# VH-VL binders against Probable transcription termination protein NusA (nusA): the designs that were tried, part 34

Target 1, 139 residues: Probable transcription termination protein NusA (nusA), of Halococcus morrhuae (Micrococcus morrhuae) (p15738)
Amino acid sequence: MRVTLSDTALRHIALFEDVTGASAVDCLVDDDRVCFLVATGEMSDAIGPDGTTVEQVEERLDKRVSLVENADTAELFVANALAPAVVHNVTISENASTVAYAEVDRADTGVAIGRDGETIETARRLAERQFDIDDIELA
Key: E = the ipSAE of ESMFold2; O = the ipSAE of OpenDDE; V2 = 0.75 times the mean of E and O plus 0.25 times the DockQ between their complexes.

## First folded at step 15 (VH-VL; framework fv_remtolumab_arm2)

Design u5 (from t4 with heavy chain R57K; at its last look DockQ between E and O 0.03; V2 from the best seeds 0.00; counts 0 for: pae O 12.9 > 2, placed apart)
Fold by ESMFold2, look of step 15:
Structure u5 (fold): chain C 139 residues (1-139), chain A 118 residues (1-118), chain B 107 residues (1-107)
Amino acid sequence: as target 1 above (139 residues)
Amino acid sequence: EVQLVQSGAEVKKPGSSVKVSCKASGYTFSRYNIGWVRQAPGQGLEWMGYIIPNLGKTRYAQKFQGRVTITADESTTTAYMELSGLTSDDTAVYYCAREYYGSGFDYWGQGTTVTVSS
Amino acid sequence: EIVLTQSPDFQSVTPKEKVTITCRASQRIGSYLHWYQQKPDQPPKLLIKYADQSISGVPSRFSGSGSGTDFTLTINGLEAEDAGTYYCQQSYETPYTFGPGTKVDIK
């Protein structure tokens, strides 16, 4: 595999797949939180009617859960990782480092950052793991 | 059919090592962990460790760290558990069992009796 | 390391009665708790996974409940073939651990 998964991540992915029927491509595990990178086109299965399926995953993990939809391109991936913030455009700059510049709607800057920076830090971690992107900057 | 077939019973002297094999068939070997669980006479089940063939990584219970080595050969779909520095306290039945990443051990080998006798 | 305890250690039960076995974890483990049955001279058999999920081929009289730290295996209508020892096991984190077992005899 391109991304290395810890044994803990594999166990959480297995439970996620068992409950939701959706596939996870990656999994970030923190003490109180887990983020699943969901296979493209499978977010509806992962969330379930009125969010009941992902709530079941949270109960069984005893941890907060967030979901990001996978994408084939770095630009779409970064936009997906900042959802539900409205992202107008993403530009990838490849100089000494690879940086994604995300043009986020002005009203959504706070949403893109998330509480305590959780959303943007999660986006950065996933982008680094999946696309070797060194940083994400909000434009 | 999923099947785990273990090597035969062994009688060992204190201080020696034992290596038990577990031949897996009927499924894609690399997709499941193989764990090792032992049971001393009249006692409960004791998890020793597992191997994640997909990652080539192992985890061991602290009690066995340094004495147990778990390996897998994907070409023969066989897992191995080697326990060194044997004492009479290691007399037990040793089981291999498969799991899908923490979802419970759904198939078990028949068990291998290891007797450590002076 | 997560310690699992079971209660009772032993129970002798009249056929057709209800059997209740409890497992308690030393910390929260979500639903990462599985139940096994072991009959004499046999390997353990998985009965319930993820606290409460049934396993194909296991009689419906076996059910599980609980989450977090307190878990219960219930046998609703004990049959003679159910005599054996029952173990809980957690997979929340490595090292995995088993409970000490509950022996169930038929009166």
Scores: ipSAE 0.803, ipTM 0.909, lowest interface PAE 0.7, mean pLDDT 94
Fold by OpenDDE, look of step 15:
Structure u5 (fold): chain C 139 residues (1-139), chain A 118 residues (1-118), chain B 107 residues (1-107)
Amino acid sequence: as target 1 above (139 residues)
Amino acid sequence: EVQLVQSGAEVKKPGSSVKVSCKASGYTFSRYNIGWVRQAPGQGLEWMGYIIPNLGKTRYAQKFQGRVTITADESTTTAYMELSGLTSDDTAVYYCAREYYGSGFDYWGQGTTVTVSS
Amino acid sequence: EIVLTQSPDFQSVTPKEKVTITCRASQRIGSYLHWYQQKPDQPPKLLIKYADQSISGVPSRFSGSGSGTDFTLTINGLEAEDAGTYYCQQSYETPYTFGPGTKVDIK
């Protein structure tokens, strides 16, 4: 699926990359928060020592920032998007729609969902954009 | 090319501990889980646990809970499995293996033979 | 824990024959079942993931089927190099568990 980034998203990505030195391949902009899809293997750079780097991004954007690490496979992508919840397994079902089923540790269900569903919804939005996944279900 | 290279054979006394290393290369280490599976002589495969390197989160089989510790060093792309309180029942070949979050173990180390004897 | 059983325990097969190995789970595990081949003094090798998904580099003569509790690994036309022990493994939940293995010998 071809992802079209808004001008706002592009500006945020530019800022993110300048501050962190890490690449972002996608960016979801909401009123009070921004989520960057970080290039594979560059999450540590994006976060920085004790989170100081990502905090700089937050300060400059004046918004909460969340990070999701990109992945080559849909399964790993979904798992990354639900972090820091422990994901035991992910399977992709392709029928009339494409649904990812994530086996999340029982103790981490709330983590996977996130505050007001922010984590799971962000995961769903990114998964749709990056892998044409229509839905993510926690199993 | 993805490769997992484990440390050499170990001979241990009962009650001691062993720490096996697994050096990963050829892929982004932090993205993929590392599991540990052992195999006693002439027996089947037994899952011990796994680690999610980028999160440092682990899961252990109940059988080894409190006795096994799995760690990962992203700077050296090396995973470790430490097993304490060794007995003769722990004599086995220990494997590290990579998985895509429950998608099966697609790459394996060559195995490390641990022998526990008095 | 989820217990996996396999059948048969052992097969002695003539080359080019069809081999069928079954794996049964003690509870429903969807498609969270994988197959491995292990040869002497070697680590296991992943053959099939998620019950029926092929693995790159694995010969097409290997295939998997099944869902829920009953799964099957099929080797269509056994080759001499296919001698070894085959294991099923579930990743539906921790602890991950393996089947007891099926040894396949060449006549």
Scores: ipSAE 0.000, ipTM 0.593, lowest interface PAE 12.9, mean pLDDT 93
ESMFold2 (binder alone), look of step 15: mean pLDDT 94; pTM 0.961

